VHH binders against Probable cyclic pyranopterin monophosphate synthase (moaC). Designs and how they scored, part 8

Target 1, 244 residues: Probable cyclic pyranopterin monophosphate synthase (moaC), of Pyrobaculum aerophilum (q8zyf8)
Amino acid sequence: MIVDISKKPDVFRYARASANADVKKCNTAVAAKAATVASRYLPFLHPLPLSATAWCKDGKFYVEGIAHWQTGVEMDVLFGVLVGLLGSGAVKIENLRVEIKQKQTTPPIIENVNTSEAPITREGDLVASAYGRMKVVNLDIVKNPVEKGHPIYAAQTAAALNAKRLCELLGGPCPSVQHFKIEIITSDSVEVRTFIKARDITPAPEALFSAGVALLTIWDMIKKYEKDENGQYPYTYISELHLD

## First folded at step 23 (VHH)

Design n5 (from j3 with Y32H Y56W Y107S)
Fold by ESMFold2 at other seeds, fold request of step 25:
Structure n5 (fold): chain B 244 residues (1-244), chain A 118 residues (1-118)
Amino acid sequence: as target 1 above (244 residues)
Amino acid sequence: EVQLVESGGGLVQPGGSLTLSCAASGFTFSEHDLAWYRQAPGKKRELVAAIYSGGWTLYMDSVKGRFTISRDNAKNSVYLQMNSLRAEDTAVYYCARDSPYDEYFDSWGQGTLVTVSS
């Protein structure tokens, strides 16, 4: 389910997310745009009027977002980082995490530099696989139903749907998906493998995207229990996400 | 002002039972999720069980089948029935309420000590 927030007051909400990646170009416009529409891709996210900015520096990619609204914005900015890095040609992403989230704060003074990048060029085979790993505190919760539904089954469904939808965010030619498979393992962490076969265009970005979406869907469904008493995520993050 | 007051802790033998209570005030109790957390000496605080405002419950694997969380909205109270207690259950137990602003537990009681020893 999408949780009932009808009684929650509007407050000023801020979050910043980041990840490490070595990319040729930094597609910050795609990242900022993706953050503002994240609720259309992560199935349990509430829509909200997000303002987002993105930048990259010293091998890290950042997205921050601000909304005066009833729900936090950390999942939206995490999604922005994921999509921005895919739009920047990343094949390996590390430490996708929430650096900080805040309520009742003014945003820092940041130079606003949204840049538009050229259409994305795809490289790779017509069969692609990806791997992702997420560190969580509450593995027991991931393996069992929560109030929002079953995290693993929801992640499998969200990933399959999103495997067909990345080009809505990135533009350009879209792969015609012929086969999609996802496996999720819960041991000391949450691990995901995706496998995609496509007809004409490499689905390598979609393999990464669907793996990332699966992990973010799980994170969103269990986040109530992952946050510490200050509402932060000191131990929850996607440690790695890469093509096989 | 939000207040959560735990009671019912004490010394019990292994295999014994104990009921913890948490009396709440300063908020609309029926609209909030409640949880029990615990913290053993030298360890970080960990979730034990949670109860949703609609009555749905969740338990960590270490306590499932032995502990039962329940709520009484008329008394503004949440309870933890602990059965088949083990030495590893020794901890300070805290009652927590979820945030009215965000999905996490932001309000806490002072805790009640449970000691399981022979």
Scores: ipSAE 0.529, ipTM 0.820, lowest interface PAE 2.5, mean pLDDT 90
Fold by ESMFold2 at other seeds, fold request of step 25:
Structure n5 (fold): chain B 244 residues (1-244), chain A 118 residues (1-118)
Amino acid sequence: as target 1 above (244 residues)
Amino acid sequence: EVQLVESGGGLVQPGGSLTLSCAASGFTFSEHDLAWYRQAPGKKRELVAAIYSGGWTLYMDSVKGRFTISRDNAKNSVYLQMNSLRAEDTAVYYCARDSPYDEYFDSWGQGTLVTVSS
């Protein structure tokens, strides 16, 4: 279920997300754009009129966003970081997290940064596998249905659909997916493994993307219980996401 | 001003039962989700059960089948029926209300102590 927000008031919503990755050039234009359309990819997000910016500094990639709207923007900016790093050629992403989220009556200050583009290139095998791990407070909730549905089943479905859709965000030739599978394990954390075979072009970015989407879908579905009493995520983050 | 007042805690023997109550005021009760959390000595506060404005309920695995959350919108109250109590259920129990702006629990009562011992 997409939560009923019809009675929530509009307030200014701000969030900043970040991750660590070793990339040659940061594709901040792709990140900012992806954040604005995140609700088309993460199935339980509400659409909203997001303004987003992205930048990188000292081995970290950042996206921040604002909206005057009925729902928060943290999942949108997390998605922006994920896609921006994939568009920057990242093969390993660490510590994808929400640094801060805020709500205000007055507009928040948003930094102006130069947008940049990097060409996406695809090199690698026609078979790719990825692994991701997310730290959560409430592992029991992940294992069971919540109001929004079952987090694991929703994540599997979202990942399969999204395995074919990264090209919409990055452009260029798209892999023809011949096979996809995903395994989600709940131990002391949430772990995801994806496997993709494609015909003519490497699906390595799609393996990472589908794994990241699975984890973000779970996060979104359980986020009510992951936030502390101040509405922050001190303990919830994707600790690692990488190609095998 | 939002106010949540828990009551009904006390000492019970293992296998016994208690009903916790939370009286709410200062907001439109029927439009909000409510939850019970608990905090055992030396441990983090943890979710026990939640009840949504639409009536859907959620329980942690440790209490499922033993505890029942319910609400009475006419009395602005949420309840936790605790059956088959165990020593590990010993904790301060808190009533919480979700934010009108965001998906999390931002308003809390002062808590009521439940002690389960022989």
Scores: ipSAE 0.569, ipTM 0.834, lowest interface PAE 2.2, mean pLDDT 90
Fold by ESMFold2, look of step 23:
Structure n5 (fold): chain B 244 residues (1-244), chain A 118 residues (1-118)
Amino acid sequence: as target 1 above (244 residues)
Amino acid sequence: EVQLVESGGGLVQPGGSLTLSCAASGFTFSEHDLAWYRQAPGKKRELVAAIYSGGWTLYMDSVKGRFTISRDNAKNSVYLQMNSLRAEDTAVYYCARDSPYDEYFDSWGQGTLVTVSS
């Protein structure tokens, strides 16, 4: 289910997300754009008129966003970081997290950063696998239906659909997917593995993307219980996401 | 204005039962999700059970089958029936209401102490 927000007021909503990654160039334009369209990819997100900015500094990649709207923007900016790093050629992403989210009665200040683009390249095998791990407070909730649906089943479906859609965000020709497999298990964290076989174009970015989408879908569905009393995520984040 | 007042805590023997109540005021009770959290000495506050405005309930594994959350919209009250109590259930129990602006619990009561010991 997409949560009923019809009675929520418009307020200024701000969030900043980040992740660690070792990339040569930062594709901040792709990240900012991806954040603005995240609701097309994460199935339970509400569309909203997001303004987003991305930058990189000291080995971290950042996206922040603002909307005057009925719903928060933290999942949108997390998606922006994920896609921006994939568009920057990242094969290993660590500590993808929400640094802060805020509701404000006055317009928040968005940091003025110089955005940049890097070429989007596809090099690698026609068979790719990825692994991701997300720390959560309430692992029990992940294993059980919530009002929105079953987090694991929703994540599996969202990942499969999205395995074919990263090229819409990054540009260029799309891999012709021949096989997709995803396994999600709960240990002391949520772990995901994706496997993609494609015909002519490496699906390595798609393996990472679909794993990230699975984890973000779960996060979105359980976020009510992951936030602390101040509405922040001190203990919830994607600790690692990498090609196998 | 928003008030959540817990009651019903006390001393109880292992295997016993207790009913916690939370009386709410200052908001439209029927439109909100409610939850019970607990905090043992030296530990972080943890979710116990939640009940959505539409009536759907959710329980942590540690309390499934022993605890029941319920609500009475006419009385602006949420309840936690606790059966088969264990020493590990000893904690201050808090009633919480979800935010009208965001999906999290932003309003909290003062808590009621439940002690399970012989």
Scores: ipSAE 0.616, ipTM 0.851, lowest interface PAE 1.8, mean pLDDT 90
Fold by ESMFold2 at other seeds, last read:
Structure n5 (fold): chain B 244 residues (1-244), chain A 118 residues (1-118)
Amino acid sequence: as target 1 above (244 residues)
Amino acid sequence: EVQLVESGGGLVQPGGSLTLSCAASGFTFSEHDLAWYRQAPGKKRELVAAIYSGGWTLYMDSVKGRFTISRDNAKNSVYLQMNSLRAEDTAVYYCARDSPYDEYFDSWGQGTLVTVSS
């Protein structure tokens, strides 16, 4: 279920997300664009008129966004970081997290940065797998239905669909998926493994993307219980996401 | 202006039962989600159960089958029926209401102490 926000007031919503990755170039243009269309990929997000910017500094990749709207923007900017890093050629992403989210009645100040864009390089075999791990406060909630649906089943479905859709965001030739498998388990964290076979074009970025989408879908579905008393996420983040 | 007042805590033996109540005021009760949280000494506050405005209920695994959350919109009240109590259930129990702006619990009562001991 996409939560009913019809009665919620418009306020300015701000969020900044970040992750660590070792990349040659920072594809900040694709990150900012991806954030603005995140609701087309994460199935329970509300559409909203997001303004977003991205930058990298000191081994970290950042996306921030604002909207004057009825719902927060933190999942959108997290998605922007994920896609931006994939568009930057990342094969290992660490500590994908919300640094801060805020609401206010006046526009926040968004720092202007130069954006850059480069074609994605697709290096690897026609078979790829990825692993991801997300720290959460409420593992019990992940394992059981919530009002929005079942987090695990929703994540499996979102991942499978998204395994075929990364090229919409990055451009270039799209892998023809021949096989997709996802396993999600809950131990002391939420762990995901994806496996993809594709024709002619390596699906390595898609293995990472689908794993990240699975974790972000779970996060979005349980976020009500992950936030602290100030509406922040001090303990919820994707600690690692990498190719096998 | 938002007020949440818990009651019904006390001393109970293992295997016993208690009903906690939370009286709410200062907001449109029927349009909000409500939850019970608990905090044992030296531990972080943790979710116990939640009830959505639409009636959907959610329980942590440690209390499922033993505790029941319910609400009465006419009385602006949410309840926690606690059965088969264990020593691990000893905590201060808090009633909470979700934010009208964002998905999290931003308003809290002062708490009511539940002690499960022989």
Scores: ipSAE 0.603, ipTM 0.851, lowest interface PAE 2.0, mean pLDDT 90

## First folded at step 24 (VHH)

Design o1 (from n3 with Y107S)
Fold by ESMFold2, look of step 24:
Structure o1 (fold): chain B 244 residues (1-244), chain A 118 residues (1-118)
Amino acid sequence: as target 1 above (244 residues)
Amino acid sequence: EVQLVESGGGLVQPGGSLTLSCAASGFTFSEHDLAWYRQAPGKKRELVAAIYSGGYTLYMDSVKGRFTISRDNAKNSVYLQMNSLRAEDTAVYYCARDSPYDEYFDSWGQGTLVTVSS
């Protein structure tokens, strides 16, 4: 269930998210687009009229978003960073986090970037596995149902559905998924492993994507309790996300 | 002005019971989610239990089955019934209200001390 926000006021909402990744080319167009449609992919996000920009600087990838709306935009821009990095060819992402959230009266500068996609290699019976880890304050909440549902079960479902949908965001051919597995472990952090078997093209980006979607779904479901009294996330972030 | 005033704290023996109250004013109480947090000496503030405007309740594992959160919208009050108290429950307990702007708790009371000792 989507949280009832019908009584919340419209204000200008701003957020910036970032992650570390070593990529040869920054696909900022894919990142900005992905942020604007994040609610189609993260099941508990409210749709909103987001304006987004993305850039790379000093080994980090950034997405900013602004909207005049009833909900914050931080989960949308986090999703934008994830997809933008995958669209940039990243196989390792570190420290995916919210830099800041706030009210803002001036929009950010918007930039357009054109990038090309690389061809895929066709092979039969292809396998990929990915690992992700997220630091959280409230592991008990992750392990138990919340108002929105059970975070782990929701994440498993969202990941499975999204394993075949990354190509909608990146463009180009989709792997023929034959098998998908996901395991989520709550230790001193939230850990996820995904496994995909596919035909024709490697499912490596899809393994990373589904792991990222699982973690973002959990984060979104528990975020009410992860924020400090100023609405910031000092201790919640995805510390690593990579292929096995 | 948003106000949250906790009461009902005190000294109690292990295994005992205590009821905390939080009286709220300055906002439409029935439209907001409420929570109890606690902070033990040398520890950061932690969630104990939450109750949503629609009545859904949530408890941390350490208190589940021992504590009960409830609300009375007619009295603009949220309560925490604490049973089977342990030394580990010693803390300052805070009442909190969720933000009208975003999904988090932005308004806090001054706290009420609960001490569990023999």
Scores: ipSAE 0.339, ipTM 0.785, lowest interface PAE 4.0, mean pLDDT 86
Fold by ESMFold2, fold request of step 25:
Structure o1 (fold): chain B 244 residues (1-244), chain A 118 residues (1-118)
Amino acid sequence: as target 1 above (244 residues)
Amino acid sequence: EVQLVESGGGLVQPGGSLTLSCAASGFTFSEHDLAWYRQAPGKKRELVAAIYSGGYTLYMDSVKGRFTISRDNAKNSVYLQMNSLRAEDTAVYYCARDSPYDEYFDSWGQGTLVTVSS
């Protein structure tokens, strides 16, 4: 279920997300654009009129977003970081998290930064796999249906669909997917493995993307219970996401 | 002014039963999700059970099958029926309401102590 927000008031919503990654050139334009369309990819997000900005500093990639709207924007900016790093050629992403989220009556001030673009190039094997790990407060909730649906089954479905949709976000050629497999397990964290075979072009970015989408879908479905009493995520984050 | 007032805590023997109540005021009760949390000595506050405005219920594994959350929108009240109590259920139990602005629990009662001992 997409939560009924029809009675929630419009307020200014702000969030900033970040992750660590070793990339040569940051594709901040892709990150900002992806954040604005995240609801088309993460199945339980509400559409909203997001303004987003992305930048890199000191080995970290950042996306922040603002909307005057009925819902928060943290999942949208997390998605922006994921896609921006994939568009920057990242093969290992660490500590993808919400740094802060806020709501307020007056508009926040956002400073403009220059965006950068790079053509996304693909080299690598036609078979790829990825691993992701997410720390959560409530592993029990992940294993069971919530009002929105079953987090694991929703994540598997979202990942399979999204394995075919990354090129909509990055541009360039799309791999012809011949096989996709995902396994999600709960240990002391939520772990995901994806496996993709493609006919023509390496699906390595898609392996990472689908793993990230699975984890973000789970996060979104359980987020009511992951936030503390101030609405922040002190304990919930994607600790690692990398190619095998 | 949002108020949540828990009651019904007390001393019970292992295997016993207890019903907690939470009387709510200052908001449109039927439009909100409610939850029970608990905090044992030296531990972080943890979710016990939740009941959505649409009636869906959710339970942590440690209490599933023993505890039942329910709500009475006419009385603006949420309840926790606790059966087959164990020593590890000893905690302060808190009633919580979700935010009208965001998906998290932002309003809390003062808590009611449940002690399970022989």
Scores: ipSAE 0.593, ipTM 0.849, lowest interface PAE 2.2, mean pLDDT 91
Fold by ESMFold2 at other seeds, fold request of step 25:
Structure o1 (fold): chain B 244 residues (1-244), chain A 118 residues (1-118)
Amino acid sequence: as target 1 above (244 residues)
Amino acid sequence: EVQLVESGGGLVQPGGSLTLSCAASGFTFSEHDLAWYRQAPGKKRELVAAIYSGGYTLYMDSVKGRFTISRDNAKNSVYLQMNSLRAEDTAVYYCARDSPYDEYFDSWGQGTLVTVSS
């Protein structure tokens, strides 16, 4: 279920997420736009009126966001980083994490910066697979139903649906998906492996995206238990996400 | 001000039982999710069980089938019934309430010590 937030007050919400990736040019416009529509892709995320900014510096890609609303914005900006990096041609992403989240009575400072677009290239085979690993505090919660539903089954469903929807965010033609598989393994972390076949256009970005969406869906469903006493995520992050 | 006061801890032999109570005040109890956490010596604090405002419960695998979380909205109290206690259940147990602004536990009691030894 989408948690009932009808009684929660509006406050100013801020979050910044980042990841490490080697990319030639950063697609910050795609990242910022993706963050604003994240709730359409992460199935349990509440819609909210997000303002988002993205940039890259020293091998890191950042998205930050602000809303005056009933829920935090960290999952939205994480999604923005994921999509922005895919739109930048990333094939390996490391340490996708929330750097900080805050709530405030007064508007936080966010600067609108000049956005840039990079060409979205699709190079690769018509068969692709990806691997992702997420560090979590509460592995037991991942393996069992929570009030929102079963994290693993929700992630499998969200990934399958989203494997067909990345092109909505990046533009250009969509791969005609012919086969999709996902495996989620809980060991000392949450591991995801995706496999996808497409007809005419490489699904390599979709393999990464669906793996990332699976992990973010799990994260969103268990986040109540992953945050520390200050509402931060010191131990929860996607440590790696890459093509196989 | 938000207050959470745990009670019911003590010394018990393996296989024994204890009931922990947490009396809450300073907020609308029925609208909040509650949880029990514990911290053993040398270990990080870990979730034990949670109960949502709507009544849904969840348990960590280590306590499932042995512990039961419950709440009484009329008494503003949350309970943890602990049965078949083991040495590894020795810890300080904390009651926690979720934030009215965000999905995490931001208010905590002072804790009650449970010691299981033979």
Scores: ipSAE 0.546, ipTM 0.834, lowest interface PAE 2.6, mean pLDDT 90
Fold by ESMFold2 at other seeds, fold request of step 25:
Structure o1 (fold): chain B 244 residues (1-244), chain A 118 residues (1-118)
Amino acid sequence: as target 1 above (244 residues)
Amino acid sequence: EVQLVESGGGLVQPGGSLTLSCAASGFTFSEHDLAWYRQAPGKKRELVAAIYSGGYTLYMDSVKGRFTISRDNAKNSVYLQMNSLRAEDTAVYYCARDSPYDEYFDSWGQGTLVTVSS
């Protein structure tokens, strides 16, 4: 279920997300754009009129977003970081997290930041796999249905659909997916492994994307229980996401 | 002003039963999700059970089958029926209400102590 927000008031919502990655050139234009359309890819996310900016500094990639709306923007900016790093050629992403969320009565100050764009180059085999790990407070909730649905089954479905859709965000030719498999394990964390075969061009970015989408879908479905009393995420983040 | 007041805690034998109550005021009770959390000595506060405004309930694995959460919208109250109590259930139990602005529990009571011992 997509949660009923019809009675929630509009307030100014701000969030900033970040991740570590070793990339040569940051595709901040793709990141900012992806954040604004995240609800088209994360199946339980409400649409909202998000303004987003992205930048890189000191080995970290950042996306921040602002909306005057009924829902927060943290999942949207997390998605922006994921897609921006894939559009920057990342094969290993660490510590994808929400740095801060805020609600305000006055519009937040936004910076005038020049975006950068980089051509997407695909290199790799026609078979790819990826691994991801997410730290959570509430593993019991991940294993069981919540009011929104079953987090694991929702994540599997979202990942399979999204494995075919990354090129909408990155541009260029799309891999013809011939096989997709996902395995989600709950141990002391949530672990995901994706496997993709494609006919014509490498699906390596899609292996990473689908793994990231699976983890973000789980996060979104359980987020009510992951936030502390101040609405922040001190213990919830995607610690690793990389090609095998 | 949002208020949540827990009651019904006490000393009980292992295998026994106890009912906790939480009386709420200062908000439209029927529109909110409610939860019970607990905090054992030296431990972080943990979710026990939640009940949504639409009636859906969920339970942590450690209490499933033994505890029942319920609500009475006419009395602005949420309850936790605790059966087959164990020593590990000893904790301060807190009632919580979700935020009208965001998905998390932002309002809490002062707690009621449950002690399970022989």
Scores: ipSAE 0.578, ipTM 0.845, lowest interface PAE 2.3, mean pLDDT 90
Fold by ESMFold2 at other seeds, fold request of step 25:
Structure o1 (fold): chain B 244 residues (1-244), chain A 118 residues (1-118)
Amino acid sequence: as target 1 above (244 residues)
Amino acid sequence: EVQLVESGGGLVQPGGSLTLSCAASGFTFSEHDLAWYRQAPGKKRELVAAIYSGGYTLYMDSVKGRFTISRDNAKNSVYLQMNSLRAEDTAVYYCARDSPYDEYFDSWGQGTLVTVSS
């Protein structure tokens, strides 16, 4: 289920997310745009009127966002980082995390930085696989239903659907998916592996995207138990996400 | 002001039972999720069980089948029935309430000590 927020008050919500990646050009425009539409792709997010910006510095990619609304924006900005890095050609992403969340009664200031686009290119084979690992506090909760549903089943469904939808965010030709599979394992962490075969163009970005979406869907479904008493995530993050 | 007051802790032998209770005030109890956490000496505070405002319950694997969380909205109280207690259950147990603004537990009681020892 999507949590009932009908009784929650509006407050200004701010979050900043980041990840490490080695990319030649940063597609910060697609990152900011993706954050504003994240609820169309992550199935349990509430829609909200998000303003977002993105930038990169010293090997890190950042997205921050604000909304005056009933729900927080941290999953939206995490999604923005993921999509922005894929739109920048990343094949390895590390330490995708929420740096800070805040709520306040006055508008926060978001710097209006000039965003940039980079040409979206696809190189690689017609089969691709990806691996992701997420550190969590509560592995037991991942393995069992929560009131929102079953995190693993939801993640598998969200990943399969999103494997076909990345080109809506990046533009350009879409791979014709011929096969998709996903495996999710809970060991000391949550691990995901995706495999995609496509007819005509490489699905390498989709392998990575679907793995990231699976992990973000799990994170979103268990986030109540991952946050500390100040509402922050000191121990929850996607430690690695890469093509095999 | 939000208050959460735990009671029912004590010394018990392995295999024994205790019931913890948490009396709540200062908020609309029926609209909130409640949880029990515990902290053993030298360890991080960890989730034990949670009960949603809609009645759904969840348990960590270490306590499933032995502990039962329940709530009584008329009495503004949440309970933890602990059966088949083990030495590993020795900890300070805390009652927690979720935030009215976000999905996390932001309000906590002072805790009640449970000691399981021969």
Scores: ipSAE 0.578, ipTM 0.842, lowest interface PAE 2.2, mean pLDDT 91

Design o1 (from n3 with Y107S)
Fold by ESMFold2, fold request of step 25:
Structure o1 (fold): chain B 244 residues (1-244), chain A 118 residues (1-118)
Amino acid sequence: as target 1 above (244 residues)
Amino acid sequence: EVQLVESGGGLVQPGGSLTLSCAASGFTFSEHDLAWYRQAPGKKRELVAAIYSGGYTLYMDSVKGRFTISRDNAKNSVYLQMNSLRAEDTAVYYCARDSPYDEYFDSWGQGTLVTVSS
């Protein structure tokens, strides 16, 4: 279920997300754009009029966004970081997290930073797998249905759909997916593994993307219980996301 | 002003029962989700059960089958029926209401102490 926000007031919503990754050039333009369309990819997000910007500094990739709207923007900017890093050629992403989210009655200030494009490169085999791990407070909630649906089943579905859709965001030649498999395990954390076969072009970015989408879908479905009393995520983040 | 006032805590033997109540005021009760949280000494505050405005309920695995959350919109009240109490259920129990702006619990009561001991 997409939560009913019809009664919620418009306020200025701000969030900043980040992750660590070793990339040569940062594709901040694709990150900012991806954040604005995140609701088309993460199935339970509300559409909203997001303004977003992205930058890299000291081995970290950042996306921040604002909207004057009825719902928060943290999942949108997390998606922007994920896609931006994939568009920057990342094969290992660490500590994908929300640094801060805020709501206020006056417009927030966002940094005006020039965005840049970096070309996507596709290196790897026609068979690819990826692994991801997300730290959560409430593993019991992940394992069971919530009002929005079952987090694990929703994540599996979102991942499979999105394995075929990364090219919409990055452009270029698209792999013809011949097989997709996802496994999600709840131990002391949420762990995901994706496996993809493709015909002509490596699906390595798609393996990583689909793993990230699975974790973000779970996060979105349980976020009501992951936030602290101030609406922040001190303990919830994707600790690692990498190709095998 | 949002107010949440818990009551019904006390000392009880293992296997016993208690009913916690939370009286709410200062907001449109029927449009909000409510939850019970608990915090044992030296532990983090943890979710126990939640009840949505539409009536959907969820429970942590540790309390499923023993605890029941309910609400009465006419009385602006949320309840937690606790049966088959165990020593590990000893905690301060808090009533919480979700934010009108975002999906999280931003308003809390002062808590009511439940002690389960022999």
Scores: ipSAE 0.590, ipTM 0.850, lowest interface PAE 2.2, mean pLDDT 91

